# VHH binders against o26223: the designs that were tried, part 294

Target 1, 191 residues: o26223
Amino acid sequence: MKLLWTSQHIKVTVHIDGKVSKMDVLEAIKTRRSIRKYQDREVPEELIDKILDAAMCGPSAVDERPWHFIVVRNREMLEKIPEVHPYGAMVKDAPVAIIVCCDSSLEKIPGFWVQDCSIASQNILLAAHSLGLGAVWTGVYPLEDRVEGIRRLFSIPEHVIPFSVIPLGYPAENPGTRDLFDPDRIHLEKW
Below, E stands for the ipSAE of ESMFold2; O stands for the ipSAE of OpenDDE; V2 stands for 0.75 times the mean of E and O plus 0.25 times the DockQ between their complexes.

## First folded at step 20 (VHH)

Design Y48 (framework vhh_7nfr_2; at its last look DockQ between E and O 0.78; V2 from the best seeds 0.00; counts 0 for: pae E 5.3 > 2)
Fold by ESMFold2, look of step 20:
Structure Y48 (fold): chain B 191 residues (1-191), chain A 124 residues (1-124)
Amino acid sequence: as target 1 above (191 residues)
Amino acid sequence: QVQLQESGGGLVQPGGSLRLSCAASGFTFSRYDMSWVRQAPGEGREWVSRITYGGKDTWYADSVKGRFTIARDNVKNTLYLLMDSLKSDDTAVYYCARDAYDLYSEHGYPFDYWGQGTQVTVSS
């Protein structure tokens, strides 16, 4: 890739397999949908690297950057996730999943890691979308059953907290766009 | 096939208590989050409470917080709603429902299977 990053006009330019992908940031935000059906097609490591780079670009409380990421491609492991996450059935069909975790030893302000990992998780979704991939955020934290199940399955130590599981792949569905703007949610000066 | 069967409804005086049960069959009960939903006469269905598949996390509508307790027995494949301090606006048909999507879903709280409901009537 000759041009991996540009700061001009907040656009992402990517050259993958002879294709050019270019998406305005507002378009990416407005058109991203949760994708739960994936093509039987591998996701190149290069794209995962770009997505994780984007995940780490988010702000964090006092720059604590508490996040760690587990990249899961092993079929057997992906197939076991639904055993501890009942709404993660699509994970078994994904070519890859990213587990977003908090390393509590990196916390500088207790409890703000939830915001930090939420920012990283959303950046994963947007970056995947901009690269022609589909993804969905499946919830782990704060649900105790899911946290302990994922921790056990991936041998995650007690001081590390699994936050989200994000399966991703080339989409095999198109749910379309939604118009969610609601001016009644906007308050000028006061409530 | 998935089946949910509620029981335990009835007539109760204000301030009284009831325990609703929901017998589940046709699926692995212990792998699904479950909800109670109610419908008062002439109204749409109102979500009441939710419990995770392992029973460790619960949520309640503001209208029932502190008075209702959701529970489950994954050995007996049964969901419960323990209702205390009942009042007249709790009068409704109560449904057991299986949650279809995750909490972070763009689908909200859609339910894919419902029971037939059990009537709860609160009157003096």
Scores: ipSAE 0.096, ipTM 0.550, lowest interface PAE 5.3, mean pLDDT 88
Fold by OpenDDE, look of step 20:
Structure Y48 (fold): chain B 191 residues (1-191), chain A 124 residues (1-124)
Amino acid sequence: as target 1 above (191 residues)
Amino acid sequence: QVQLQESGGGLVQPGGSLRLSCAASGFTFSRYDMSWVRQAPGEGREWVSRITYGGKDTWYADSVKGRFTIARDNVKNTLYLLMDSLKSDDTAVYYCARDAYDLYSEHGYPFDYWGQGTQVTVSS
């Protein structure tokens, strides 16, 4: 096992075979942060595959699994995303982005696809983090300007709704950890 | 240099209407969500309304919902706040603010630039 350090002194443990060590799920959840700065380093396809696999492992309403994923590596397209999604400025700096979409034709019951795609998006973030990558959830739905912009840019059919844009890359920042536990938000048996 | 300049404030009777404008310069106006924020005497700043960069989505504080309308003209680089059915509690300095961060930011107030404000006084 070899320890790698980023320019920002982010500790990444990798195996000798080049595989990133796994972290437990609680660690991944608690230590995950939004990463908006990325190294000038390509993300291996194998890692993207693992992330997408994880994205599809979440539950969905009546197992409808309405999600689709657009993997974007084209530099020109990545640079265009901020034009239609201004608050996705960091996407232009990422080596890859995943656009999570809902195919409405796959819905078995209406009104649950947002939860489904949210679960998929969160799994992407967690998986990325566990693999030593940084990512951030840039919301698209339900903002009409963003939905239409992303739709137009990627020629997404009308029955498919872009939900989120998630840039990914090796982190070039370390925002640290935060503790958001609030016992006042916990109610026992009743409010 | 980023500049925001509010105008249109004044004295108005309860139930009256007022239209605020904010002239923006020094940045690509159409690439930023914009907000109105107000500060009443002795109170903290209160978010009033937000509009997306393209103008297709808007949000309002509960205190102004149904009475105020936020709008923008990206050709004129101008933000507007139409205020109807004004109440005494609406008396405040109103600021135009640029939303520097996305809605999902970890930042409490996602504003990086403010105007000087315009005084709105609702009084009989």
Scores: ipSAE 0.401, ipTM 0.757, lowest interface PAE 1.2, mean pLDDT 90
ESMFold2 (binder alone), look of step 20: mean pLDDT 83; pTM 0.836

Design Y49 (framework vhh_7nfr_2; at its last look DockQ between E and O 0.73; V2 from the best seeds 0.00; counts 0 for: pae E 6.1 > 2)
Fold by ESMFold2, look of step 20:
Structure Y49 (fold): chain B 191 residues (1-191), chain A 124 residues (1-124)
Amino acid sequence: as target 1 above (191 residues)
Amino acid sequence: QVQLQESGGGLVQPGGSLRLSCAASGFTFSRYDMSWVRQAPGEGREWVSRITYGGKDTWYADSVKGRFTIARDNVKNTLYLLMDSLKSDDTAVYYCARDAFDLFDEHGSPFDYWGQGTQVTVSS
């Protein structure tokens, strides 16, 4: 027996420069792709503010909210990131990057800050996508070489841990949507 | 032009040891993570070990953990694989590879440059 009931798709509206933007939440999650090529077009500060607001809406362990964000627009600094993060070469071509950090002095329960900063990082990716931007998460933590390099480059204090570097901009590529649903990963009642 | 040249392979008895080397040129070696990958006859390629650009983080496949040691010399631009307690199942061509994989990037090929390989044969 199948249960039949009517469901309503929720439309989320966002105002961008006087225009209403409509994107279903599930569509945003399913269509977000890593974008490594960006248009030569500045990202307005207003959009970065909206993205960081979304980043801070994530849940955190016991509401500890251990995150800090460094917004990098300076061309010389963006060009230096590949020197300590060679796989972040696309960062030098981005108009802006966001560095997600953990302030370990804000931890209320040890060992959950990675989940907290991961949630904030994913929210940045989704918010950027919903605003017509493309982004990619380049990894820093837990690689000691990258953590030390980024900390040194941005004068990050010892008790603050750089977690991720997220370049973003208006996309100059379209990798397309992937169908990644795999029912074999779903276990009913037990493994 | 990126070049990777492996050496140090050969015939060795079970329980023996070998040291593989990989000379790197055409890129700033000290800024790239590196891996060893092997391929036995008729099999697919199997990742063996990885080391970060500064050498502070290393990983090993379960099949070699405790027996193999990856190392690098960023002054001499050389990657090493120290192989101890060799078994017949370690017989393969061993490749030096430059890692392209980044954390949380959507998957593509994890390696962008390969060496030509060096043969390791473990037999009695």
Scores: ipSAE 0.056, ipTM 0.523, lowest interface PAE 6.1, mean pLDDT 87
Fold by OpenDDE, look of step 20:
Structure Y49 (fold): chain B 191 residues (1-191), chain A 124 residues (1-124)
Amino acid sequence: as target 1 above (191 residues)
Amino acid sequence: QVQLQESGGGLVQPGGSLRLSCAASGFTFSRYDMSWVRQAPGEGREWVSRITYGGKDTWYADSVKGRFTIARDNVKNTLYLLMDSLKSDDTAVYYCARDAFDLFDEHGSPFDYWGQGTQVTVSS
């Protein structure tokens, strides 16, 4: 019995008219994968705007919204990121990357900015996927070498903390979907 | 070609100290996080310690925390493991490994290259 791995080609029917088919939110969440290979194709600014809009729609502690975003398209800068981010090799191959940062001066309460920036970063990933793009979360914080490296590279002020680097592009790979549901991680009323 | 070569292993008494070295070549050493991993006889491989590419962050397994120190010299392309207060349970082959860890998604093996290992034996 040859298990025909029906590679369900999620035909992202990119309708020619630029209307990205609306992906259901649950579908986006369940089918999102880290994409580390990209086509030699530019990402339209309109899509980046939509992604950034989504990034800013997440909740934050006491609505502090401490996030800033650096959009990087410069090829030289993209190629330098792997020098300070060992696991960001794919960034050099992406047409664009978003660096999510926290402005500490915007914090209303201490310590929640990591959650806030995580939510923003995840929204970037989901939005990208829903728009037919591939992305991957490359962690910067809390690794001091990476934080300092990115800070130096992009001349980020001391009060601003680089949190994540997210390369984006049209996918050149399809890693498939995973079922990550684990009922053993669910506890009812008590541990 | 990426090469990692461990050295400094040997026989040591309990409570003794040992310094392991790992000579790296064939890649830009200063751009990679590095780890030590050990394998005791009859046991699986156990992660021991990790250090970031710039050496600013380090991690230790609970079993070695407070006793072992990971360090690196990026000029010499060398990774170190200083082992103090050695115990019999530290007896293992110690491997230098280049980290390939993806923080958010499973990347398969957390390491892409390994040395041949160096034997550490702690015995009275």
Scores: ipSAE 0.351, ipTM 0.723, lowest interface PAE 1.3, mean pLDDT 90
ESMFold2 (binder alone), look of step 20: mean pLDDT 82; pTM 0.828

Design Y5 (framework vhh_7nfr_2; at its last look DockQ between E and O 0.74; V2 from the best seeds 0.00; counts 0 for: pae E 10.9 > 2)
Fold by ESMFold2, look of step 20:
Structure Y5 (fold): chain B 191 residues (1-191), chain A 122 residues (1-122)
Amino acid sequence: as target 1 above (191 residues)
Amino acid sequence: QVQLQESGGGLVQPGGSLRLSCAASGFTFKRYDMSWVRQAPGEGREWVSRITYGGKDTWYADSVKGRFTIARDNVKNTLYLLMDSLKSDDTAVYYCAKDAFEPSSPDSFDYWGQGTQVTVSS
């Protein structure tokens, strides 16, 4: 019901859900895989709202919260991303992508925005997974060619830094779970 | 139709220099990151250097950092490797490699040239 009060350009994040699936947080972390193939199926705006709400729940340096998000659904724009971001080639096949950006005017401690936007990006991946979607983080920053290409393509101001492009959609592949635990990476008390 | 043709190899004494070139055709060169990879006799291929499609970001293996320089000319569709202070360990066939347009981690390089032999010997 609450979704009936939203417009195409105005979002309200209050939702009435008839059912909420539980996924344990450790399960989500362990089972999330990078998904690069997507079904030809729209992702509802309400799911994007939930994902962005989760993205903004992350901690940030001195609570600076420097992140901004560009939601891209326009087919023509999605198809142009690989021209300036070759490692984001699967973006052209996604129904939607989220560009995570830093507004440098919000920085309170220089340089920590990278950690802040990394946290937001990982939260996007986990939230998407918990909602039955697949996503992949494609790196933009710190590669100058990619940063400038994405900035030009989306008319991003000079003080705003595109950090990552995250295509997402209902998965059309299932890579399975990996066992990546390596006890040799664990050091007790010192190196 | 992708073609990569390496050249500029040869025999050189330790401490010498060489400039490798890779002429690219059959694809839109300026859209792809490019790498140099080498293969010493009896060994697997070793990544050497990488450059982004626009040329602004570069990476080097630790074994060559400070001695090798990767560059590209997107007008001439040519990739370069400038090799200085060559050592016997640099003896290998050198290949230029094109990233896939939609790469996965295991198959990041989907096309390779014929290679050019570099031999560092006293």
Scores: ipSAE 0.000, ipTM 0.357, lowest interface PAE 10.9, mean pLDDT 84
Fold by OpenDDE, look of step 20:
Structure Y5 (fold): chain B 191 residues (1-191), chain A 122 residues (1-122)
Amino acid sequence: as target 1 above (191 residues)
Amino acid sequence: QVQLQESGGGLVQPGGSLRLSCAASGFTFKRYDMSWVRQAPGEGREWVSRITYGGKDTWYADSVKGRFTIARDNVKNTLYLLMDSLKSDDTAVYYCAKDAFEPSSPDSFDYWGQGTQVTVSS
C-alpha cells in the first residue's frame, strides 16, 4: 500500500484580520521554518508572554524546570549578540530575542538540563510560529566561547548557563514548507 | 575588503611537520570562527579544522585528528594550523576560510584565501 502522501498545500491563509487563527499542533510542527528576516515591526508583549508560557509547559526531568528566560528588546544589546555569536547575525535585525538559560542550582539530576532547555526552546519556536511570528534557534551551549560571551554580555551568574538565543519577529521571508519525512529512519520493533 | 593570506606550505617528508599561517584583514577577525579547508588533486574541498572566534573550541576532521592543531592569535589576526605526522594523503592546497555570518549560506564560509600548497612526499 503506497501511502500517497498527497502534499496538501496547507495554505497558511494569513487572515489579515487581527484574529491570529490558531494553528493546530501538527500544523505548527509541520510548517515551522527557521526565520532569519524580520519586519520592522515590534512584537507585542502579549505575544511574548504567550510564547514564554508555552516555553514553560514542556516536560523536564523529575519536573526540575531548570529554565530561565532573558527577554531582550534593547537595540544595543541585540546588536552586540552577534559579536559573541557568529551565527546570530540575524539577532541584530530582530525586534526581540529570548535567551534560554539553565539554572544549575535547580537541577535535581545532573545532565538532563540540555533536554529540558531544548524542549523549552522548541516550544518557543512552535509557539512563535503559531502566533504568526518567525524565529530561529541559535545554539549557544555547548560552545564555550558563545556561552562565556553571552554570560558576560548579560551578566549571567556562573551557575546559570546560557543555552540558546532565539530571535523573534514578524517574518520578512517565506522559505516555504519542507517534507522531511524519511521512512528509512523508521525501524519496527528492532533496528 | 576581506583578505586571507595563507603561508607556510611546502614540501615535507612523511612524518614531517608544517605550520601554516593565515593572515586576516578587512574584517574583525576576533568575531568570527575560522576554518582550514584543503583540496587534494582531483578531489573536492575537504573541511579540515575549525576554531571558534575566541579559540576555546576546536574541531577536526577524522582524517587529521590527533595530528593537526588549529590555533589563532586574535591580536595578530592570524590563524594557524600545526600539522604533525604528515602523510602523503595530506597533500593538498590548504585554504584559510572565514566562517559566514549569514546562516542562509549553504557554505559555511564566505571568504577564502588563495591557498598554500602542502606536498608530502618521500
Scores: ipSAE 0.400, ipTM 0.760, lowest interface PAE 1.1, mean pLDDT 90
ESMFold2 (binder alone), look of step 20: mean pLDDT 80; pTM 0.803

Design Y50 (framework vhh_7nfr_2; at its last look DockQ between E and O 0.81; V2 from the best seeds 0.00; counts 0 for: pae E 6.2 > 2, unsure alone 63.8 < 65)
Fold by ESMFold2, look of step 20:
Structure Y50 (fold): chain B 191 residues (1-191), chain A 124 residues (1-124)
Amino acid sequence: as target 1 above (191 residues)
Amino acid sequence: QVQLQESGGGLVQPGGSLRLSCAASGFTFSRYDMSWVRQAPGEGREWVSRITYGGKDTWYADSVKGRFTIARDNVKNTLYLLMDSLKSDDTAVYYCAKDSWDLYSEHGSPFDYWGQGTQVTVSS
């Protein structure tokens, strides 16, 4: 057959500076990179709201939606994160960070909140990217030193578990796209 | 700038024990996760163990789990590896390594700073 296989790209409709932006969802997934250098430029609250709306669109175990988000813009607080997160130095340079948390009182089935908060965290990265922002997921859970440090710094109550810290801002770097597809990881019918 | 100095290696019989030490300077030791890495003759470097900056989380390669113990003293800026039940395939140069990248770094090589290494030789 001479037919060219084409696929229709699914577009995510988002707002950037008051304009509707369409980025194909596969394009967003493939081109998102961890960004650790940011412009000295504020991120409008409207964009943060859109990112958090996207974060909450993820599926969760039995629709438990255990997530809570702390938005951190205060310079003094951002500068303190490296004191309790060994690899969070870039957070002090970000205009804003989002802390993804689990409220364990919302769990309907124990132990699935990690998947739930991972989904929300990845959606934050993709939504930020589609809005022209750069972000990086810095790990907190399950590392006890980091969990305790972040909980103490932000007065997070005992039943709430900080999962990730995601600094974001307008990017000041472009690391380029990676080709990571590995067909040896694909198994048809069985192992 | 960063300095890591390993010691405590030597010749040991199978089943024996050694304690390796790594003196750290030139950075805030208590702020960083640390690892032990080893390199057998003619081979690439193999990760052995990791400990978080506060010492509460540890990991071990399957080949050493149950036999090796990683520890740190953040007052003395020193990393340790207690090696028990040594085997001939543990023969290697052991390096103390500073972890410079986070878990989700997308970076393939987390160990940017290494010590000079200390030789551990276990009789075959």
Scores: ipSAE 0.084, ipTM 0.550, lowest interface PAE 6.2, mean pLDDT 87
Fold by OpenDDE, look of step 20:
Structure Y50 (fold): chain B 191 residues (1-191), chain A 124 residues (1-124)
Amino acid sequence: as target 1 above (191 residues)
Amino acid sequence: QVQLQESGGGLVQPGGSLRLSCAASGFTFSRYDMSWVRQAPGEGREWVSRITYGGKDTWYADSVKGRFTIARDNVKNTLYLLMDSLKSDDTAVYYCAKDSWDLYSEHGSPFDYWGQGTQVTVSS
């Protein structure tokens, strides 16, 4: 019995006519993968705007919304990011990257900004995927080398903490989907 | 070609200290996180410690925390492991590894390259 691995090519039919096919939210979540290879194709500003809109729609502790976003399209800057973020090598190949930052002056209660920025970062990934883009979360915080490197590179003030770097682009790879459901991680009423 | 060469292993008494070194070549050492991994006889490989490319952040396995110190010299392209208060359970081949781990990566391999290892034996 030859298990025909039917590589269900999720034909993301990018309809050329600019109509972004509406991806169901569960579909977006389940089918999203980290994409580290990108086409030599520019990402329209409209899509970035939609992604940023989504990034700001997540909850935050006491609605503090401490996030800021640096949109990077400059090729020289994109190419410099890997110098201070070695595991962000793919950023140099992306047409655009979003740097998610926390403005500590906006924090109302201490310690929740990581969650807030994480939510924003995840929303970026999901939104990108739903729009037919590929993205990957490259962690910056809490690694001091990376935080300082990104801070220096982008002249980020001391009260602002770079959290993540998310390169975006049209995907040039298809890593497939994964089933990550683990019932052993589910506890009913008691551990 | 990436090369990692461990040294400094040997026989030591319990409670003793060793300093391991790893000479790196064939890549820009200062741009990569590095780890130590060990393998005891009959056991699988165990991650021991990690250090970021700039050396500002370090991590340790619980089994070695407080006893081992990872360090690096990016000018010398050398990774170090200072091992204090050695125990019999620390007996293993110790490997230097170039890290491939990306935070929030979906990639399965934590290391790209390994050295040949250096034997550490803790015995009375």
Scores: ipSAE 0.165, ipTM 0.617, lowest interface PAE 1.9, mean pLDDT 89
ESMFold2 (binder alone), look of step 20: mean pLDDT 78; pTM 0.789

Design Y51 (framework vhh_7nfr_2; at its last look DockQ between E and O 0.01; V2 from the best seeds 0.00; counts 0 for: pae E 17.1 > 2, placed apart)
Fold by OpenDDE, look of step 20:
Structure Y51 (fold): chain B 191 residues (1-191), chain A 120 residues (1-120)
Amino acid sequence: as target 1 above (191 residues)
Amino acid sequence: QVQLQESGGGLVQPGGSLRLSCAASGFTFSRYDMSWVRQAPGEGREWVSRITWGGKDTWYADSVKGRFTIARDNVKNTLYLLMDSLKSDDTAVYYCAKDAYEYSSSFDYWGQGTQVTVSS
């Protein structure tokens, strides 16, 4: 069965009528791309709320839910982030960024917080994409310069670890879709 | 204009040591991760080491781990590579490289390189 991958140009028809067409979860996963260019357009608070809701819906080890989120809209702060995150230059161009953090005091067992915050971060990306926004995951942890830089910049207490910075905005680029399926990475029953 | 200028290369015997320097200009040096890359005769370019902008995190290729040390002085806009216990296989042109982008194995600027020859 030749799966004719018809490159269906998913016309994200932004229906003007405010009805955010619900994107299929598989569609969201498959079509999501890192977006680093944004329109000069504000992101409604309602969308941020939805994204944060999604961020908190992921599983966590023993349901510890160690995540905290800093929502940054202040232009001065957004412009400072690249000073401590060299490859986060796009953050200064975004209307908003979410900083995902771990509160270590919420950990029930050690070490799983990285997975927990990764799940939260990925859910932010998928939710953003499904809502017609572009986003990119810029890593903070485990790079000490970035961790300390973000900590200092946002006065994050020592027991809280900044994990990722995710700028969001309406996309001003279209990198297209890609096929990342690799059957060679699939093993049945044994390696 | 971005400029990277390597120095400190030369001829050394096996087991010897060298210190390479890279003088950077034309950009805010302290805001970028930097790498050393080398190219042996007839071979492709091989990544050697990386250091974060603040100097707190470093990485090494397995071939040089435990022998080489990458460092930087952001006041002097200089990148260093301390090379100890040099081997014949370390013979190469060594390049200072500016890391292009996060999670990218690419570099956007290179120096002219400095020749390191390890020979008895």
Scores: ipSAE 0.180, ipTM 0.629, lowest interface PAE 1.9, mean pLDDT 90
Fold by ESMFold2, look of step 20:
Structure Y51 (fold): chain B 191 residues (1-191), chain A 120 residues (1-120)
Amino acid sequence: as target 1 above (191 residues)
Amino acid sequence: QVQLQESGGGLVQPGGSLRLSCAASGFTFSRYDMSWVRQAPGEGREWVSRITWGGKDTWYADSVKGRFTIARDNVKNTLYLLMDSLKSDDTAVYYCAKDAYEYSSSFDYWGQGTQVTVSS
């Protein structure tokens, strides 16, 4: 009765036809929101694999691909991240987190690794969203206290730089979409 | 408190037309994508159509493409489904659904549904 009129435990049956059965890329970009509340529900390994595959599809400076990813599912480790990241409280409630790192030994052009890892991080957010997951980017680099804290916690070597921590899971909140387009930020031909 | 109220269903001959309406309240309607979903007797729910929050983009299941038209009026907070060239396979309860963040994840809220029956 009432359950017929409200949300259910399982995903409604979706026809596999057309672009609506798989999210359009512009829709994914426009509708992705930072999600900080997650269901108590495991994220299947195959979804994480798809997300990381998407992360590695990003362009990088001279194809240097400096990224490495630490997948964290262990409850004890997830609960320790907030101890070294003051704005990472939601990580303790996530079923999984991905730590995006730069291996500086792979760097071919100094300093571009930040753009490279930013691209990978954004791809993680979009891929998670397209798969029905919610995620949020929590900043690590360039804050030295956070970099050192995460490096210590996960035994990350000195030549590897933790860039971001991205908790993710099935969402337990719906913040809605926003209209952020601002034509005054667009300059034709010159300033 | 989100409320969705469907109307406009009924008994129709094959080849006929119906227009479904969904009155929305309890949320900022113009900020959310909306969908129509249907459930035929003895079957699971089937997604039918979707429209973006601004109304610019629409999508349809192949089973209804070219026959159904989704529309919205963000001033009146109303979602519509114009159904033409109806056939027996369209017989179902039709639900208005508020999308959460993306279609593939979940629908947050459903109306009570309106029955559409296409027969002789």
Scores: ipSAE 0.000, ipTM 0.114, lowest interface PAE 17.1, mean pLDDT 83
ESMFold2 (binder alone), look of step 20: mean pLDDT 82; pTM 0.827

